# Designs tried in a protein design chat: miniprotein binders against d3e3m2. Part 18

Target 1, 234 residues: d3e3m2
Amino acid sequence: MVELRVNAGNVKNPNVHKIGIIALGSHLENHGPALPIDTDAKIASHIAFQASLESGAKFLGVIYPAHELKEINHGIHVSLEDLTDEIVKVLKSAKKFLRISSVIIVNGHGGNLPIVTTLYDIEERTGLLITLNSKIIESEGPHGGSGELSMAKALGIIDESQVENQTNLEEYGEVGLYMFGEARRNDPNIEEGALDVEENGVYVDDVYGQELLKLAINSVLLDVEKQLDSHYGY
Key: E = the ipSAE of ESMFold2; O = the ipSAE of OpenDDE; V2 = 0.75 times the mean of E and O plus 0.25 times the DockQ between their complexes.

## First folded at step 12 (miniprotein)

Design k1 (at its last look DockQ between E and O 0.03; V2 from the best seeds 0.00; counts 0 for: pae O 9.4 > 1.5, placed apart)
Fold by OpenDDE base, look of step 12:
Structure k1 (fold): chain B 234 residues (1-234), chain A 96 residues (1-96)
Amino acid sequence: as target 1 above (234 residues)
Amino acid sequence: SDEELLERAKELVRRAIELAKEARELDREGRYEEALRELEEASELYSEAIELLSRALRKEPDPERREELRREIEEYSKRAEELREILSELRAEIEK
């Protein structure tokens, strides 16, 4: 059996190799004309990958499916059950081949938040300690809004020529989830976002985007540290 | 029973809230390391509570009760995230 050099590279704690970081976003959602349909997936992937680079934890890639509320129909999504099953499948593979003991799921899509209800099931089925990190969702603001636009600028995926059209809410009603009246009625945060976009428009700030990303990365790094210190004895 | 799990979860959350309050006081007093420890513990308690509620949810056949459990899980998840943010800020202060 080959002995792996677990201390090689910029690795401070060799036990970090027992931790996986995987992105969860959405690949198939409209975000207005200025943003690609896979914005959430790319944002989440960047955060996850950068955190893995900095911490030394294993980067596991990105989950392919995403979930969303039925009343929000701006993309293609699967059921919570199907999403859970896919996560389990992927993480079982990671555990099998990479000998990891824990995983941080970096979630960049609000529609995936219900996965919190299935975390225990995922843990039971995979035998992994699972941490869900949704920090970026808490900080980014409205869908297709200034936060996402700014992060997209930082990542180089924005079409800046279309920013002026981003708030044409009659045509691009998914921005700020403006067109989804039921969702807005059910969630004051969504309503606030929709109103913000409607009343104030959107802006793009590269520095702001970088700060948002850095904040999220730091949050994931904190989760890595917590997992290292967990009672599982990493 | 799911009811027992719910009660246990609520107790954990209660304790987490208390720890968070204490941590705030410690922070105000400049006792940052102690505050950090209490916040970490509080975060763990929220995580444990979410786990218990998730177990209950999987076993609960009643739609109304399931919805209640879901809402509680979401609430506690949000609170846990808030604590993590505070933890991050506090760690940054300690590292100065």
Scores: ipSAE 0.006, ipTM 0.257, lowest interface PAE 9.4, mean pLDDT 89
Fold by ESMFold2, look of step 12:
Order: structure tokens, then sequence, then C-alpha cells
Structure k1 (fold): chain B 234 residues (1-234), chain A 96 residues (1-96)
């Protein structure tokens, strides 16, 4: 009955209202003493929210649970099945109440990457077109390293008094995934990151952090454009 | 190495510039959907170039080289934003 003014505000393309953007991170994972345990969730939420502001797509919030590989026994995480079920639950609610037909999931946590194997199931169970955007974890470097520290500086969530302790890897072995020998043996990229943190340390650079965030936001904005193409049937 | 990452980033940007030129020609010819797809590809190439430079900055020990990399990242980020604005304008015109 009510006539919605879908062009109100700074909306460039009204079809963005069919698109939702939601963050997926981890709320309960150590990142050394300089970074909060919800670093992944905060970074993913910032990227998702800023992309929604710039595109006009609907911001859907952040998904609470996260997954992690068995070899990385760290933090509080759930099975891939439980994470997939929670994603479906949240997205069904969004579809029911918000008139969306597609979603971009902004993933800020490497342990969530296996949901690529369940995307078809999520699409079938929700009826939504789903895009998983993991650009920031591809770009940020080692766990708890310079990329995350620099983004945390830009976001104001870093404890700078603890940066010198970040590479005390006997105390904070989660940094660089240093303490996870099985994961390091199984993945040469994890091994490379652990050695880099151990040998070269970390640094904090807020301009670098801002550019990493901008890189990830721009990647999500491009996904919005691709989803707009899908909605027009061209 | 930093040199390899920088060289690859330059190659990606050169290709993105070529795609933008092609898109302008396609736009003038009224081939708007083809122009749109080439602008999307150009934007992806800038994103890839920025990622490579960000990786180089992460491991660069020389302060002067770090500042140079920061400036390049900022410049390419600005170009990517401008390209996205053009892409959005073209899409809006097609849908009219």
Amino acid sequence: as target 1 above (234 residues)
Amino acid sequence: SDEELLERAKELVRRAIELAKEARELDREGRYEEALRELEEASELYSEAIELLSRALRKEPDPERREELRREIEEYSKRAEELREILSELRAEIEK
C-alpha cells in the first residue's frame, strides 16, 4: 500500500535495492596482543558497510559464527555445515523482509573459504544469487601481520602499545599461524607467512591499511556492478 | 620480488588503459553493452594491480621505496574510482 521512494537519497541505480551486502568474519579468534579477537568481523563489516554506502545496496549486517580448518585448532568456530545453515537462515530472513534477490558475502576470515563448496546449496535453499568476495584475505598477508595491523590502525581498533609484542611468537603463536605446524606443512603459503613474520617482523602503516580497505571495498563495488548486470537479464 | 610485482602491475595497468580506449570507441559506435563489459574488465585489472603493489609495500624495507609505492597505490586507486563512475554512468544510460 505505501509507495516507496526508492530513488531517495544518494541512490545512483535503484536496482541496487535488490542487492544485499553482508559481512562474514570471525568474532572469537586471537590475533596477537595488538589486535582484538573480533578483528576479522570488524574488518569485513567495515568493507561491507562502506560498499553499501557507496553503491546504495542494502547493508545486511554481519554473520556471527565462523569456520576454521581442523589443523588450526584456535578460537571458537563451528562446522562448515553449521556455518552454511546459519548463512541460509540469515539470508532467508533478509529475502523475506527486504525484497532482495541477490547477496554479496564479504568474507574477512580465511577459515571461511570452504563455503565456496556450499554456495550452490545456499543458492538453492534461499533462491538468492550469491557472490562470495574474499579479496581482503587474499591481499592482507599473514594472520595478525602488517596488513591487519595497518587496517586496524586505519580503523582505530589497534592497541599500538602491544605492537612490539606482536611477534613474541612463543606467547602469541597464532600470529602468522606460526604455532600450527600441521597447517604449515600442508600449505606452503601458510609456511611462507609464518617464516616472514618470524624473520621480518611486522609494521604498522595507516596509509597502507587505508589502501587495503579501499582495494577490498572497490572489489565489492565491482561485484555489485556484476550483480546489477545479472538482474537486467542482459 | 618487489621488481617483479611492480612490473606485473604496470602490465595490468597498460592493458586496462587499452580496454578503456576500446570502450570509448565502442561507446561512440553505440555498442554500449560491449563498452560496459570492457570497463568492468579494466576495473578488475586495476584492482589486481593495486593488490600486487600492496604486497610489494608489505615487504619493502626502504622508506623511500615504500613512499613511492604508496603514491602509486593511491594513484591507481583514484583511477579505479573514476573508471567505476564512468561504468555506473554508462549502465544508467543503457537502462533508460
Scores: ipSAE 0.041, ipTM 0.581, lowest interface PAE 8.0, mean pLDDT 88
ESMFold2 (binder alone), look of step 12: mean pLDDT 83; pTM 0.809

Design w1 (at its last look DockQ between E and O 0.88; V2 from the best seeds 0.90)
Fold by ESMFold2, look of step 12:
Structure w1 (fold): chain B 234 residues (1-234), chain A 96 residues (1-96)
Amino acid sequence: as target 1 above (234 residues)
Amino acid sequence: SDEELLERAKELVRRAIELAKEARELDREGRYEEALRELEEAFELYLEAIELLLRALRKEPDPERREELRREIEEYMKRAEELREILWELRMEIEK
């Protein structure tokens, strides 16, 4: 028999092996013609993967389904209950096979935010300590706007030939959530974003995109530190 | 206003620098767990400052002011990442 060399490679702290990092986004949501329909999943996956590389925590992949508020009814989404159940299934498998004790869920889709109300249920059903990190959602600005375009440029997933059409809001009303009147009435931040894309358009700034990604990655790395604290009782 | 965001970010960074200095003193005194907690707070404060600057950058129309913001963001990010490396080194020493 051979023993596993758990400290092999560039592992900064052996207890990071108890931590998993998993992406949560949306695979099937429009973001205008310059961005792919799986933009949220790709951005969240990049952040989760880079954080796992830099910390040594285990990368657990990406969760397939996503939730969305009915006021922002576009794309293909599932109920909060179905999303919660899928998260539990995936994390039970990870715990069973990888011996992790805690997980950071990197959320790249605003419609998933209601998961905050089911985190305790997920923790009880999995026996894992769960952190939900939605920093990139809080930082990126309007849906399909300059933040996502700029990150997409940095990641190489933007169709630059379509950027001039991104704010044709009669055709691509999902940009800025412009077409979703109820959501705009209910949330001043959504309204502000919709007006901004309508009045000022969008831009692509590669450096801005890179720094948004770095902020989100470092936010996940801070969550790794906090989970390490919990494992040691700090 | 954007000027208020910039001033707030500078205040956060000043506090982060103070915490990092205190952490070095605690480390020299052998108070490693207290030093670790202060480094974590300093790192968090840098990220908060960077987020405020990114919000200012997103809406800044003037090219010269955008370039100044980009440079400041890059500098604070570099400092935050260097502080994170110090944090990881200290945690490894504690867990030895």
Scores: ipSAE 0.882, ipTM 0.951, lowest interface PAE 0.5, mean pLDDT 91
Fold by OpenDDE base, look of step 12:
Structure w1 (fold): chain B 234 residues (1-234), chain A 96 residues (1-96)
Amino acid sequence: as target 1 above (234 residues)
Amino acid sequence: SDEELLERAKELVRRAIELAKEARELDREGRYEEALRELEEAFELYLEAIELLLRALRKEPDPERREELRREIEEYMKRAEELREILWELRMEIEK
């Protein structure tokens, strides 16, 4: 049997090898003209990957499907059940081949938030301890707004020439979820975001984007520590 | 308001500093697991403070005020990351 060098590299605690970090976003959503359709997946993947680099935890890649409310149809999504099943499938594979005991799911898409209701099911079906991290969703602000634009600038995926067109809400009504009247009526947070974009527009701030990403990465690192606590009974 | 967010952030940081201080005392007493938990809590409080300041920054139109917020965020982020390093070192010591 090969003995793995679990302390090699920048790994501070070899127990982090029992932890996997996986991104969950959306690959197929309109975010206005300045942002790619896979913005959420790119942001979530960056946060997840950087957290794995800094902690030494295993990077597991990114989940392919995403969920969204039926009344928000700016992209292609699956049911919560189908998303849950795909997560279970992927994590079972990771557990089988990588000998992990826990996973942090880094979520960069608001439509995936209902996964919180299926976490117990995922844990039972996989035998893994699961933490859902949605810090970036809590922090970034409106869809296609200044937060995502600024992070996209930091990641190099923004089309800056289209920022002036980002708030043409007649053509790009997905920005701030402006066009989705039912969703806005049902969720005051969505309404607030839509009004913010409509009234104040959007901007790009590279430093702001970098700080958002740093916050999210550090949040995932905190979740790594909490999972280590769970493994050792602290 | 920005002022309310700033005050809340300052309170969180004050609590974090107190926890970090207590954690150092616990460490000196050999109460390492307790120190570890307090460091984690302090780290979390800094992140919460940073989140509040970032919310304020997102909506701030005044360039001078934006710069002030950015400086504060940078300072808290630095302190948070320093606490994280201490946390990592302490954990390594405990789990040897």
Scores: ipSAE 0.926, ipTM 0.968, lowest interface PAE 0.4, mean pLDDT 95
ESMFold2 (binder alone), look of step 12: mean pLDDT 85; pTM 0.847

Design w2 (at its last look DockQ between E and O 0.88; V2 from the best seeds 0.89)
Fold by ESMFold2, look of step 12:
Structure w2 (fold): chain B 234 residues (1-234), chain A 96 residues (1-96)
Amino acid sequence: as target 1 above (234 residues)
Amino acid sequence: SDEELLERAKELVRRAIELAKEARELDREGRYEEALRELEEAFELYLEAIELLLRALRKEPDPERREELRREIEEYMKRAEELREILWELRQEIEK
């Protein structure tokens, strides 16, 4: 007889196979000259993949499109409705083929935060329990700032030769969301970040970057534990 | 302010330590699901404290204060990861 060896490898609890972990970032958003245009996607993917390695939950890859607020209209992005529809499409496919019952979406891009208003719709349309984890967005500080630079150093995706130019805000106004006046007026956290980048500049600190990544990975691992609770009917 | 962040982080860690101690008592009493939930809360509180310290570190210009923050963050992260391992072990026991 053919049996699926659900406990093979480093899997401590076979119920992790009911859990998928998927990255949600942005592939086409400027982050100044020191950071790649797909910084958000790479950071979210790293966090999602490492959490899947450590927990045994299934890594589902990365969602391609991203959303952005109209007042921060730069890069290539889609409407909230279109992003929601793509998430549903991808997760239906994962459910159909991979025997999952729940998903953790690891969000690495602030412009995606409005998806919180469509999570119930996604759950209803997929039949999956969905957890949105935006811990790294909550923790990293301003766009293209020291947090992202430091994580990029830890991941090996930084162009260190350009760090001195990162705060040339006339050329790279996306850093700190400095150039987006309406967004800054509407969100005190965006305004605070823009002022911080302007007044204090940026730096690269490898240890700081590593600890940010560890925080985010462990936050996803906590979500895995909470989803394991749901699979036991808790 | 940084002082407010540090004080709040210390309060979160004190509560996390208390929860971890309560969880050990619950485990000894055979109340495993309650122990698990308190360990999950303790782990979450450690992560919240670490986040506050990382926020303080991000804004700290003084190299000596930065080094103190790094050491504290690394200590709390180590404790959080050890607590996560205990949480995994308890979940394994509950499945028996």
Scores: ipSAE 0.869, ipTM 0.945, lowest interface PAE 0.5, mean pLDDT 91
Fold by OpenDDE base, look of step 12:
Structure w2 (fold): chain B 234 residues (1-234), chain A 96 residues (1-96)
Amino acid sequence: as target 1 above (234 residues)
Amino acid sequence: SDEELLERAKELVRRAIELAKEARELDREGRYEEALRELEEAFELYLEAIELLLRALRKEPDPERREELRREIEEYMKRAEELREILWELRQEIEK
C-alpha cells in the first residue's frame, strides 16, 4: 500500500485531508443583464476552492442542482428532497474514494437555505459530519445587487457595460427579487432588498467585492478549525 | 445606523482582543486546548465585526466615509488573519 505524503505542500495540518469542502450554488438563475446565470455557483466555488487552497482541505467541486421557493421563478430548480438526495450521492462518493470524515458545504444561493433542515439526514445517510456555511448569503445583500456585482467584478465575470441596465426592474425584475410580490410579502428581508435596489440602485466596487470574498473564505477556514476540533475532541 | 454598526463592531473587536490576550496567557501556562478555543472565538468575533462593517459600507454613499469603513475593514481583516496564523501554529504544536 502506498504511503501518502500527507504533510507535503501548503498543508498546515495533515488532518485537513479528512475534511472536504464543496460548493453549493445555483447554475441556472437570472441575475440581471450584468451577471451570468451561474453567478451563485461561481461565487460559492471560488470561496470553497480558495478555502481548500489555504487550509489544505480537499476540494470536492460543486453540486449541480439548486433549490428555490416556488414563488421565486427566475431560474430552474429542484425540490429540497431532490437536492438532499443529490448531496448525499455526491458526498457518499467523496467519502468512498477520498476517505474523508467531514464536509463543509459552502452555499452561495439563498434558495438553498432550507437544506439546514435536512443536514441531520445527510449526516445519517453519509456518515459524515456536515457543516453548512452560508456566510456570503448573509453578507452580500440583494439578489443581483451591489454585493454580487462587486464580487463578480473581483472574479472577472461581470459585464460592466450592462451595470447601468441592472436596475431596469421592469425588464429585469429578478434584480432585488423586485418582481416577486408574494415572496416580498412573506419575507421582510426580501422586501428590504427589493426596496434598496429600487430606491438606491446598484454599484460596482472591486475592493468591496474582494473584502466580501475574503470574509467568506475566512468563515470557511473557521469552520475547518471547528471540524478539526470535533475530530480531536477539543 | 452606520454608527450603531460601528459601535457594535468595536465592541466585538474589544472582546476579541481580550480573548487573544487571555489565550496568550493560557498558552504560557501550557493550557493549549483552552488557548486554542479562545483564539477561535477571537477569530470569529473579528469576522463578525467585519461583516457589520461591510454591511455599513454597502449602503454608504459618501466616498470619504466609505474609505474610512474600508480602512477599518482592512485593519480587522489583517488582525483576523494574524490570529488565524497563530491558531494554525498552536494547533500544529498540540497535534504533533
Scores: ipSAE 0.926, ipTM 0.967, lowest interface PAE 0.4, mean pLDDT 95
ESMFold2 (binder alone), look of step 12: mean pLDDT 86; pTM 0.857

Design w3 (at its last look DockQ between E and O 0.75; V2 from the best seeds 0.87)
Fold by OpenDDE base, look of step 12:
Structure w3 (fold): chain B 234 residues (1-234), chain A 96 residues (1-96)
Amino acid sequence: as target 1 above (234 residues)
Amino acid sequence: SDEELLERAKELVRRAIELAKEARELDREGRYEEALRELEEAFELYLEAIELLLRAFRKEPDPERREELRREIEEYMKRAEELREILWELRAEIEK
């Protein structure tokens, strides 16, 4: 039996090898002309990967499907059930091959938030301790807005020449979820975002984007600490 | 309001500083697990403060005020990350 060097590299605590970090975003959503259709997946993956680099926890990659409200049809999504099943499948594989005991799911897409209702099911089916981290969704602001644009700038995936067109809401109504009247009526937060984009427009600030990403990464690192606490009874 | 967010952030940071101070005392007393928990809480409070400031920054139209918020965010982020390093060192020591 091979003995693994669990302290090798920048690993400060070998117990982090029991923790997996996986990204959950959306690969197939319009975000206006300045952002790629896989913006959420790229942002979530960056946060998850950077957190794994800094903590030493295992990077597990990214979940492929995403969920969204039926009244928000700016992308291609699956049901909450199908998303849950895919997460279980992926995490079972990770547990089987990597001998992990817990996972942090880094969510970069608002439409995935209902996963919080299936976390217990995921835990039961996988035998893993699961933490859902949606800090970036809580912090970034409106869809295709200044937060995502600024993070996209930091990650090098923005088309800066199209920023001036980002708020052409007649053509790109997905920005701020402006075009989705029913969703706006049902959720005051969506309405606030839509109005913000309409009234104030959008901007790109590289430092702002970097600090948003740092906040999200550090939030995941905090979740790593909390999972370590759970493993050792702190 | 922006002012309210700033005041809330300042209060969070004040509490975090107090917790970090207490954690140092606990560490000196050999109460490492308690120190660890307080450091973790302090770290969390810094992140909450930063989140509030980022919200304020996003909506602030005045360039001068935006620059002030930027400086505060960068400062608190630095402090949070320093605290995280202390947390990591302590955890590594007690879990050997």
Scores: ipSAE 0.926, ipTM 0.968, lowest interface PAE 0.4, mean pLDDT 95
Fold by ESMFold2, look of step 12:
Structure w3 (fold): chain B 234 residues (1-234), chain A 96 residues (1-96)
Amino acid sequence: as target 1 above (234 residues)
Amino acid sequence: SDEELLERAKELVRRAIELAKEARELDREGRYEEALRELEEAFELYLEAIELLLRAFRKEPDPERREELRREIEEYMKRAEELREILWELRAEIEK
């Protein structure tokens, strides 16, 4: 058998090298005509990958399935249970073969937030310390709005010829979650976001997008430090 | 309100600066793990301040205020990243 050199390369910090960083997004969710179907997955993957490069943590890729709440379900998603089981499967493999002891899940999709209720189950089933980082969702503003457009500009995944159509909310009611009346009634933040997109429109600002991405990347790097403080891996 | 966000961000940065100064003093006293945790808290406070400024920036219609916010965000981000580098250096020394 070939001996795998799991710690080859520039390790930087041996304890950080026992941390895995994995993206969680959605591959099949509409974001208006200016943004690709896999916007969430691409943004989360960029943040996770850059954080792994900067810290020396191992990069675990991106999880394909995603979850969404019934009142805002638009796209193709799986149940919370199925998503949880898929996460466990991937992370067990990573623990076993990459010799990691903790993971940061970089979440780029609001519909995945209910995973917070299954984190203990994931930790128990994998034996890993798990941190869920949803900073980019908390910071980007309305769905398919200026934040995501600006990040997409920075990443080169925006269709700028369609930006003028992004706020045609009759056609693209997913933008700002405008068409989801039940969600808007139940969450004043969603309502404010929908009204903001309708009243003020959207814009593309490359520097704004870059700073949002930097905030999210540094938030993941802070989570790396917090996992090191737990003193696992010594 | 946006003005409340800006004032809160200033408070966070003032606190972060204070923590960074305290961390330098702790480091001189040989209290390295306490210094590390104060640097980490300072880093976190900078990121919280930057997040508040980014929320204000998103909603700011006046081009001159947007440009001022952009510069402030970039400055605080640079400080946060420099502080993170100091944090990494200190952690590396402790783990020796």
Scores: ipSAE 0.889, ipTM 0.954, lowest interface PAE 0.4, mean pLDDT 91
ESMFold2 (binder alone), look of step 12: mean pLDDT 85; pTM 0.847

Design w4 (at its last look DockQ between E and O 0.87; V2 from the best seeds 0.89)
Fold by ESMFold2, look of step 12:
Structure w4 (fold): chain B 234 residues (1-234), chain A 96 residues (1-96)
Amino acid sequence: as target 1 above (234 residues)
Amino acid sequence: SDEELLERAKELVRRAIELAKEARELDREGRYEEALRELEEAFELYLEAIELLLRAFRKEPDPERREELYREIEEYMKRAEELREILWELRAEIEK
């Protein structure tokens, strides 16, 4: 038997080794010309990885597929059922090999929000305590807008030479979800975002991007504390 | 609207400060689990306040006003992270 030195390194609480942090984004979704198609996956991965570094919880990588509403058909997505099944598959593997008892899923894509309705199924099928953290999508503002551009600047994944073209909404109607009339009619937050992008444009602000990332990272760290409290101690 | 966000953020921080003070008293009384819960709530309230300030920051067109908001956000973030460190220290001591 191998004796693992669970207190080795900068580990804030030895029970965090039973907690996994995994990113969930979208790898194949347009975000205008200034942002890569895997923007959501990269942002979510950064948040998840930084939270794992700061807490000592295990970083589990990033989930490949994403879900999206039919009326927002601008990328490659799977059904909610297929996404749920993939999450279960990945988390069963992590549980089998990594000695984890709970997971925080860091969600960076609004189309994934419906997995909140399948979390109980995921918990039953994996035996893991699951927390979904969607703070960054609640905080960042409209799709492909100033929040994502600013975070992308902070992460070094923006093409700044294309920012002037980001609101050519006739060509890049996915920005602000501007072109998706049914989605805008169905969700007043989407409508507000589309109007904001159209009326006010977009900008890049490195300070704003850094603070958005810090907020999201600390939100995940709060979830770590809550899992320690409810699952392992108090 | 932005004035409402700023006033709400101040209200959340005031409550977070009260919770942190209560947590210190609970800690002195040996009521460690209760102290942890109040520190967690205080940390959460700081993050909520910061989120409201970031919403105001996103829509603020005036550079001088943006700089003022940035300094306020940075201060609250610093306080939140310091409070998180206290929370980690308390949890580690309890498990000792």
Scores: ipSAE 0.868, ipTM 0.944, lowest interface PAE 0.5, mean pLDDT 91
Fold by OpenDDE base, look of step 12:
Structure w4 (fold): chain B 234 residues (1-234), chain A 96 residues (1-96)
Amino acid sequence: as target 1 above (234 residues)
Amino acid sequence: SDEELLERAKELVRRAIELAKEARELDREGRYEEALRELEEAFELYLEAIELLLRAFRKEPDPERREELYREIEEYMKRAEELREILWELRAEIEK
């Protein structure tokens, strides 16, 4: 049996090899004219990958499906059950082939937040310790707003020529979830975001985007530490 | 309000600094696991402070105030990452 060099490379602690980091976003959502339809997946993947680079934890890639409320129909999504099943399938494969003991799911899409209710099921079915990290969703602000635009600038996926059109809410009502009246009525946070975009517009700030990404990456790194604590009883 | 967010962030950072100080004392005493936990908590508090400041920054229309907020964010991020490095080094040592 081959002995793996678990301390080779930028690895501070070889125990991080037992931890996997996987991105969860959305690949198929409108974000206005300035942002690609896979913005959430790109942001989540960047955060997950950078955290894996810095910590030495295993990068597991990105989950393909995403979930969203039925009353928010600006993209293509699956049921919470189908998303959960796909996560279990992917993580079982990762556990089987990579010998990991825990996983951090880096979520960059608000519609995936209900997965928190299925985490225990995922843990039982996979035998992995699972942490859901949604820090970027908590921090970025409205859909297609200044936060996502700024991060997209930092990642090089923005069309800056379309920023002036981003707040044409009659044509691009998905921005700030403005067009989704039922969702806004049901969730004060969505309403706040919609009003913010309507009243204040949006901007692009590269430095702001970079700091948001740094916060999210460091949040994932904190979750790595907490999982290490769990493994060793700290 | 922006002012309230700033004050909350300052309080978090104050607590983080105290924890980091205590962690250094614990480390000197050979209480490494306890030091590790306090460093981790201090790191978390810095990140929470940064999150609050970023919220304030996002909504701040005054360029001068935005610049002040950014300076604070940059400083706290630097401190957080320094604590992270100490945390990593200590963990690596005790888990050998």
Scores: ipSAE 0.918, ipTM 0.965, lowest interface PAE 0.4, mean pLDDT 95
ESMFold2 (binder alone), look of step 12: mean pLDDT 84; pTM 0.834

